# VHH binders against q9vm92r272to629: the designs that were tried, part 6

Target 1, 358 residues: q9vm92r272to629
Amino acid sequence: LEERMAFIEDYQQTQARSLLLYVREHQPAELISENGTIFSTTLDFALGKVKKMVRHAEHYSLDDARIKPPTPAEIVENQTFMVQSTDVLKSNAKFKVSEKVMAEYARLAGLYLDQIESLRPDYRWDGSRNLWILKPGYQSRGIGIVIRSSLDDILQWTSNNQNKKYIVQKYIERPLLIYRTKFDIRQYMLLTITDTKVSIWTYRDCYLRFSSQEFTMDDLRESIHLTNNSVQKRYKNKTNRDSRLPKNNMWSLDQFKNYLRIMGAPDGSWSKTYNGFKQNLVAVVMASLDETELLQNAFELYGCDFMLDEHYNPILIEINSTPDLSPSTEITARICPMVLKDCIRVVVDLPKNPTAAT

## First folded at step 15 (VHH)

Design n61
Fold by OpenDDE, last read:
Structure n61 (fold): chain B 358 residues (1-358), chain A 125 residues (1-125)
Amino acid sequence: as target 1 above (358 residues)
Amino acid sequence: EVQLVESGGGLVQAGGSLRLFCAASGFTFDSYTMAWLRQAPGKRREWVAYITRYGNTDYADSVRDRFTISRDNAKNTVSLQMNSLKPEDTAIYFCAADTGWEVVYGESPSDYNHWGQGTQVTVSS
């Protein structure tokens, strides 16, 4: 129940940001009409929500434990806001305000968004569609993953699948694309526990996975928005997809680096990305350690999936235990055996002889 | 016995070039990532470059575009071409073998790498 409430709050906050983003990205004259059905109170509400977010981010930890149940009045206000904002975002409903007033709202929207994005840079990856991805907690490889925009749909989905544990995450609406195609990076991580000490290892090699389809937000099908090989192998590459992309929907790190060169990416872009991997993974692992009992002499290999932003900052999408190491493509046929072999070296051979022959 | 023997160091003027070599023996060379490290006086040993078994490379920012790491698996050698050398590049350079895994938290990565005696590189102003 608490988690549900927290999610609803997050959804509403995201909706507020989405509306403000929409307002910021359009000309005031385009947003208003004499016959407009949306009132300024909707904008006031959105601004208020984001302002509150700013205050919380500056002064408080946004822990779910601190979320109080909304009052009946607040519930009504939130509902009204959701309806009105949805009309704007989905149906292009117009505001019944003057152009001058709308311009001021646009200014304020920009200001507040800048403030919150400075505190929460990840919000920059959000679009105006307020999309969420639902993942089954017990399954891997993209099975049962759905993308939803409607709060009611999301809640209904989780309610209808009570026998399944679902993870709900904000969908990244503005990812870095390669040739208009969605991609992620599979990075391997190894955790070792020796004498109650945790070590985190990252593999220096990785690979990219592509969607078989050109990216578009107008179609939320998994073939477009998921990059897992288990999902994409079921789909044929579309003819409208860029021909420079591989048929097997994978790149090696070398191929990616070559792409970066071709694109004129700044020197050290990969290093930046890789360092970002390390930082993100350490942070996530440390955050989880409090919840996990450490086993003696244990190790675990993870497949970590990252997206990138326009500045080549990595965005952690998922950490998979027991990642698929099958040689499904020429890329994985190369890297997966290496990862396994090297993993064994770290866990088994290294303690005995750091340069032990296999 | 694992052996890494570095060579090619010396005195060079700023802007000059050197090529370092490392001969490896005593382990399955082609199964390991090879790296170059360097240690300046009074400073910690730092990573310079690595090359995976299949030739994927990366460099420290300080040497990027100036240094090039390469390997010959048939000869069990790794090389470091150093161009546009700077006084700041003065250090003992070490060849190291790596599993391909980098410790990002916990034990120091250097604890898991083997390296030789090193070769001195001195860049004069």
Scores: ipSAE 0.769, ipTM 0.907, lowest interface PAE 0.4, mean pLDDT 91
Fold by ESMFold2, fold request of step 18:
Structure n61 (fold): chain B 358 residues (1-358), chain A 125 residues (1-125)
Amino acid sequence: as target 1 above (358 residues)
Amino acid sequence: EVQLVESGGGLVQAGGSLRLFCAASGFTFDSYTMAWLRQAPGKRREWVAYITRYGNTDYADSVRDRFTISRDNAKNTVSLQMNSLKPEDTAIYFCAADTGWEVVYGESPSDYNHWGQGTQVTVSS
């Protein structure tokens, strides 16, 4: 119940931001009609929601922010907002206000969005579609993952599938695309524990995994949006697919670096992205150490999945504790065996040859 | 026996170029990341560049765009082309071999598996 109320609040907050993004992205004249069915109170509600989010984000500790059950009046107000905002976002419903008033709302939307995005930079990756990805609580490898936009559909799905304990996560609507195609990056991470000290390692070689289809937000099929090998192996590539994309849907790091050069990315762009991977992974591991009893002389291998934004900033998607190291392409046949061989070199050989440190 | 032997060092005028070579023997060269490091007088050894077994490279910011690392797996050699040399590039340069793993927290990146003897590079103004 607590989880459901928390998700409903997150969904409603995201709807408010989505409405303000929509208003920001359109000319005021495009949003109004004398026969409009949407009143300015819907905009007032969205602005108030985002202002409240800004105040909560500015508090000393977000751990003190707790969800209270809404009153009956608040439930009705929220439902009214959700209906009206959905009509705007999904059905192009128009506001019944003057153009001058709409222009002022657009200005305020921009100000409030800038405020919340400065406090939550990840919100820049959101669009106006309020999309959520539902993943089974176990490693799914693409089985049972769905993408939904409707609150009622999401709640119904989780009620009908309680056996699986779904995780509900905001879908990233603005990923970097390569030749109009979605991809992720598999980055390996190793944790070693010696004398109660933790060392975090990243593997210098990684690879990209592509969707078989072109990216579109108008079609939420798994063949477009889930870049896992286990999902994509079931699909044929689109017939008019860009010929520069790999037929086996995998690029080496060298191929990605060549792409960056062709697109005019500055020298050192990959190094900056890779440093971002390192920083994200260190932060996640350090945050989790308070909850973990450390085993002496232990190691653990992880498969980490990243997307990039349009500025090549990393977006950490998932850390898999049991990564599949089976070769599926020429690229994984090269890299995956060496990941394991190099693990043995680190775990066995590092303490044996300390004299070569300087 | 594992050996890494550097060559190509010397004295050069600022703005000039040198090419360093490292000949490797006694290990499976093509299964290691190869690196160049340097140590200036009175300073700690610092990383300069690496090249993975698959040819992926990275460079320290101080040498990016001036230095180029390359490898020849058929000859078991790694080289460092150094252009636009500056007096601050003066150091003993070492060839090293490492795994594909890079420490990002907890341990020094100077824990390379094998090291050479070094070659002196001196850049005069």
Scores: ipSAE 0.549, ipTM 0.806, lowest interface PAE 0.8, mean pLDDT 81
Fold by OpenDDE, look of step 16:
Structure n61 (fold): chain B 358 residues (1-358), chain A 125 residues (1-125)
Amino acid sequence: as target 1 above (358 residues)
Amino acid sequence: EVQLVESGGGLVQAGGSLRLFCAASGFTFDSYTMAWLRQAPGKRREWVAYITRYGNTDYADSVRDRFTISRDNAKNTVSLQMNSLKPEDTAIYFCAADTGWEVVYGESPSDYNHWGQGTQVTVSS
């Protein structure tokens, strides 16, 4: 119940940001009409919510434990806001305000969004559609993953599937694309526990996975929005997809680096990305340690999936404890055996004989 | 016995170039990531460049675009072309074989890398 309430609050906050983003990205004249059905109070409410978010981010961590139940009045206000904002974002409803007034709201929207994004950089990845991804359990391999925008749909989906633990996450609406196609990076992580001490290892090599379809937010099908090989192997590459993309929907790290060069990416862009991998993974592992019983003399290999933003910052989207190491493509046929051999070297060979010629 | 023998170091003026070589033996060379490390006086050993078994390369920011690492699996050799050398590049350079894994948190119980005796590179101002 507490988790549900926290999600609802997060959804509503996201809606407020989405509305302000929409206002910022459009010309004032495009947003108004003499016969408009949306009033300025909707904008005031959105601004107020974001302002509150800024305040909380500055002084408090937005932990679920600190979420107070809303008052009856707040519930009504939120409901009204959700209906009005949805009309704007989904049905292109117009505001009944003057152009001058709308311009001022656009200015304020920009100001408040900049403030909150400075405190929460991840909000920059959000679009105006307020989309969420629902994943069944920890080992779904992409099976049963759905993307939804409606709060009611999301809540109903989770209620109808009570037998399965679902994870709800904000969908990244503004990912970095390559030739208009969605991609992620599979990064391997190794955890070792020796004498109750945890060590985290990252592999220096990785690979990219592409969707078989061009990216579009107007179609939320898995063939477009999921990059897992288990999902994409079911689909044919679209004929209109860029010819420079690989037929097997995978790139090596070298191929990606070459692409970065071609695109004129700054020197060291990959290093930045890789460092970001390390930072994110360490943070996630450390956050989980308090909840995990550590086994002595244990190791585990993980496949970590990252997306990138336009600045090549990595976004962790998934950690898999039993990554698929099958040689499904020439890329995985090369890297997966290597990763396994090297894991054995780290966990078995080196501790026994650091100077062993293996 | 694992052997890594570095060569090619020496004295060079700033802006000059050197090419380092490493001959490897005693292990399955083509199955290892190879790297160059360096250690300046009074400083910790640092990574300079690595090349995976399949030729993927990366460099420290301080040497990027100036240094190039390459390998010949048929000859069990690794090389480092160093251009536009700076006084700050003065160090003992080591050839190393590693697992391709980087420790990002925790303590390594042992130094997992194999490296040679090193070759001295001195860049004069």
Scores: ipSAE 0.702, ipTM 0.872, lowest interface PAE 0.4, mean pLDDT 90

Design n61
Fold by OpenDDE, look of step 15:
Structure n61 (fold): chain B 358 residues (1-358), chain A 125 residues (1-125)
Amino acid sequence: as target 1 above (358 residues)
Amino acid sequence: EVQLVESGGGLVQAGGSLRLFCAASGFTFDSYTMAWLRQAPGKRREWVAYITRYGNTDYADSVRDRFTISRDNAKNTVSLQMNSLKPEDTAIYFCAADTGWEVVYGESPSDYNHWGQGTQVTVSS
């Protein structure tokens, strides 16, 4: 129940940000009409909500544990806002305000969004459609994953599947694309526990996975929005997809670096990305350690999936405790055995004799 | 016995170039990421560059675009071309073999399993 409430709150906050983003990204004249059906109160509400988020982020933890049940009045206000904002975002409803007033709202929207994004950088990728991805907790490899935008749909989906634990995550609506195609990066992480000490290892090599289809937000099919090989192997590459993309829908790190060079990415872009991997993974692991009993003399290999933004900042999407290490492509046939062998070196060889030849 | 023998160090003027070499023996060279590290007086040892078994490379920001790491698996050698040298590059340079895993948190063995005795690089102003 608490989790559900927290989600609803998050969804509503996201909606507020989405509306403001929409306002920021459009010309004021395009947003208004003399016969507009949306009033300025909707914008006021959105601004107020984001402002509250800013204050909370500055002074308080945004942890779900601090979410208070809404008052009856707040519930009504939220419902009204959701309806009106949805009309704007999905049906292109217009505001009944002057152009001057709308311009001011746009300015404020920009201001508040910048503030909250400074505090919560992850919000930069949320987009304006308020999409969420639902993952079965017991399933792996993209099985049963769905993307939804409607709060009611999401809640209904989770309710109808009570026997299934679902993870609900904000869908990244503005990912970095390569040749108009969605991709993620599979990064490996190794955790070792020795004498109650946790060590985190990241593998220096990684690979990219592509969707078989061009990216579009107008079609939410898994073939477009999921990059897992287990999913994509079921689909043929679309003929209109860029010919420079690999047929097997995977790139090596070297191929990616080459692409970065071709694109004129700043020097050190990969280093930045990789450092970002490390930072994110350490943060996530540390956050989870408080909840887990540490086993002595244990290790675990993880597959970590990242997306990138336009500045090559990584966004952690998923951590898999049992990553697929099958040699399904030329790329994985190369990297997976290496990862395993090197794991053994770290876990077995090094502790026994750090100077031993292997 | 694992051996890494560095060579090519010396005294050079600022703006000059050096090429370091490392000869490796006693382990399966093509299975390891090779790296160069350096240690300046009074400072911690820091990584400079690495090259994976497949030739993927990366560099510390301080040496990026100036240094180039390369390897020859047939000869079990790794090299470091250093251009546009600066006084700040003065250090003992070490060749190292890496499992490919980088420690990012915790008390763990060094990121590199093996390293040589090092070669001194001195860059004068």
Scores: ipSAE 0.654, ipTM 0.837, lowest interface PAE 0.4, mean pLDDT 90
Fold by ESMFold2, fold request of step 18:
Structure n61 (fold): chain B 358 residues (1-358), chain A 125 residues (1-125)
Amino acid sequence: as target 1 above (358 residues)
Amino acid sequence: EVQLVESGGGLVQAGGSLRLFCAASGFTFDSYTMAWLRQAPGKRREWVAYITRYGNTDYADSVRDRFTISRDNAKNTVSLQMNSLKPEDTAIYFCAADTGWEVVYGESPSDYNHWGQGTQVTVSS
């Protein structure tokens, strides 16, 4: 129950931010109508919600961490907000306010969003659509993954599929695109365990996986939004797709670095991105070790998926404990066999000859 | 017998350039990531650059935009072009064969399976 209530609260907070993002993304005149059905109180509620989030982020204590049950009046107010904000976001419903009043709300929305985004940098990747990705906990590789926006639909889906123990994660609505196409980066990680000490290794090479279609938030098809190869291999590329994109939907790291150079990214942008991979992976592994019993003299290979924001900062999307190392393209035919060979160089060859300094 | 032999070191004036070479033999060169490291007198050996078997490169911040690593798999060689040299670049430069992995956390005696003997680079003010 507590997990369910926490998600509902998170969803409602995200709805408030989504409404403010929507207001920021549009000119005030586009948001209003003489026949508008949405009152300014909906905006007041969203602003108040985000202001509370800012206050909690600045002054958080353990006593404030618990979900506080809403009063009956707050329940009604939340429900009213959810209905009206959904009408704006999904149905383009208009506010019944003057343009001057709407412009002031737009200014406040920008101000409050800047405040919360400075305290929660991850929020910069969110869009105005309050989208969530639902992933099965045990049966992944793209099977059974869906993207949903409706709170009721999400709750129903997870209830109907409890045997798969779905994970519900906020969908990244503002990913970096290459030639209008979504991609992720597959980065390998190796854990080695000896004498109850963990060593974390990142592979020096990686590759990009592209969607077969152009990115749009107006269409949530898996062929657009799920970049993993097991999904994309079932689809043909769009016929008018940018010719600079790879036909096999994969780039080597070299190809990505060349793209960065062509786009004028500062020298060292890849090094910054790769350092971000390392930092993200160390943090996740170290957080997980408190809940894990280590096996002596073991190693584990992981496939880690990242997306980038518009500033080339990485966000970790997924860690796959059983990565597919089958060569499916010319890119994976080069890299995947070498990942295993290089694991042997760490796990077997280094222990036999722990130092080769000359 | 595994060998990595560096060459091309020497004395150069600040602002000048040098090109280092590393000749490899006795192992499957084209299946290794190769690296350059350097060690100044009295200091720890530090990483300078690497190049994967597929040509992907990265550089330490102190040499970024001044040094270029490259490899020739047909000749089993790795090169390091060093431009705009500074006195702080003075060191013995080593060629090394990389495991392909970087240690990010924990203990490891080495990221590298094989090492060269090194070549001295001296940059005068």
Scores: ipSAE 0.517, ipTM 0.731, lowest interface PAE 0.8, mean pLDDT 81
Fold by ESMFold2, last read:
Structure n61 (fold): chain B 358 residues (1-358), chain A 125 residues (1-125)
Amino acid sequence: as target 1 above (358 residues)
Amino acid sequence: EVQLVESGGGLVQAGGSLRLFCAASGFTFDSYTMAWLRQAPGKRREWVAYITRYGNTDYADSVRDRFTISRDNAKNTVSLQMNSLKPEDTAIYFCAADTGWEVVYGESPSDYNHWGQGTQVTVSS
């Protein structure tokens, strides 16, 4: 129940941000009509919600994570907001206010969005669609993953599939694209637990996986949005796809570095991106690592999936405890066997020859 | 019987260039990522550059744009071309065979399976 209530609050906060993003993205005159059905109180509610989020983020130093139940009046106000904001975002409903008043709301929206984005940089990856990705907690190789916008649909889906223990994650609406195509980066991570301590290792090589179709938010099909190889290998690439994209939908790291150079990315962009991978992975492991010292001389190999934003900042999407190491392309045929061999070089050969480590 | 032998070090004037070589034997060279590290007087050893078995490279920020690592798998050699040298580049330079993994947290585990004895580079002002 606590997870459900926390998600409902998170969804409502995201809806408020989505409405403000929509307002910022449009000219004030485009948002209004004399016959408009949307009241300014909907904007007041969204601004208030985001202002509360800013105060919470600024002053939060001890986690009191309990979600208080809403009052009946708050339930009605929330429902009214959800209906009106959905009409704006999904149906292009117009506000019944003057252009001058709408322009002031747009200014305030920009101000509050800038404030919350400075405190939560990941919010810059959101768009105005309030999309969520639902993944089964048990590994499904792309089967059962859905993208939904409706709160009711999300709640119904998780209720209908409780035995699969779905996770609900905010969908990244503004990923970096290469030739109008979505991709992710497979980065391997190794955890070793020796004697008394955990060590975290990142692999020096990685590869990119592309979707078979061009990116659009108007079509939520898996062939566009799920870059997993197990999903994409079932689809043919779009006809007349950009010829610079790989036919097998994979790039080596060298190919990606060449792309960055051709596009004039700032010098050292990959090194900064890779440093971001390292920082993200350390943070996630340390945040979840509590009582692992009970196991000795253990290791675990993980497949970590990242996307990038338009500034080449890494966005950690998923950490897979059972990564597929099958040589499905010429890229994986070279990298995956070497990942395994290099694991042996860490977990077996280093301990046998500690003086070689100096 | 593993050997990594560095050469090409010496004394050079600031702004000058030097090329280091590393000859490898006694292991499967073309299956290793290779690296250069350096140790300045009184300092800890620091990473300079690596090159994967497939040619992917990376560099420490202090040497980016000035140094170029390369490898020749047919000759089992790794090279480090050092341009625009500065007095701060003065160090013993070591060639190493990399595990393929970078330690990013934890005990001081080594990233490297094999090491050379090093070659001195001295940059005068």
Scores: ipSAE 0.540, ipTM 0.750, lowest interface PAE 0.8, mean pLDDT 83

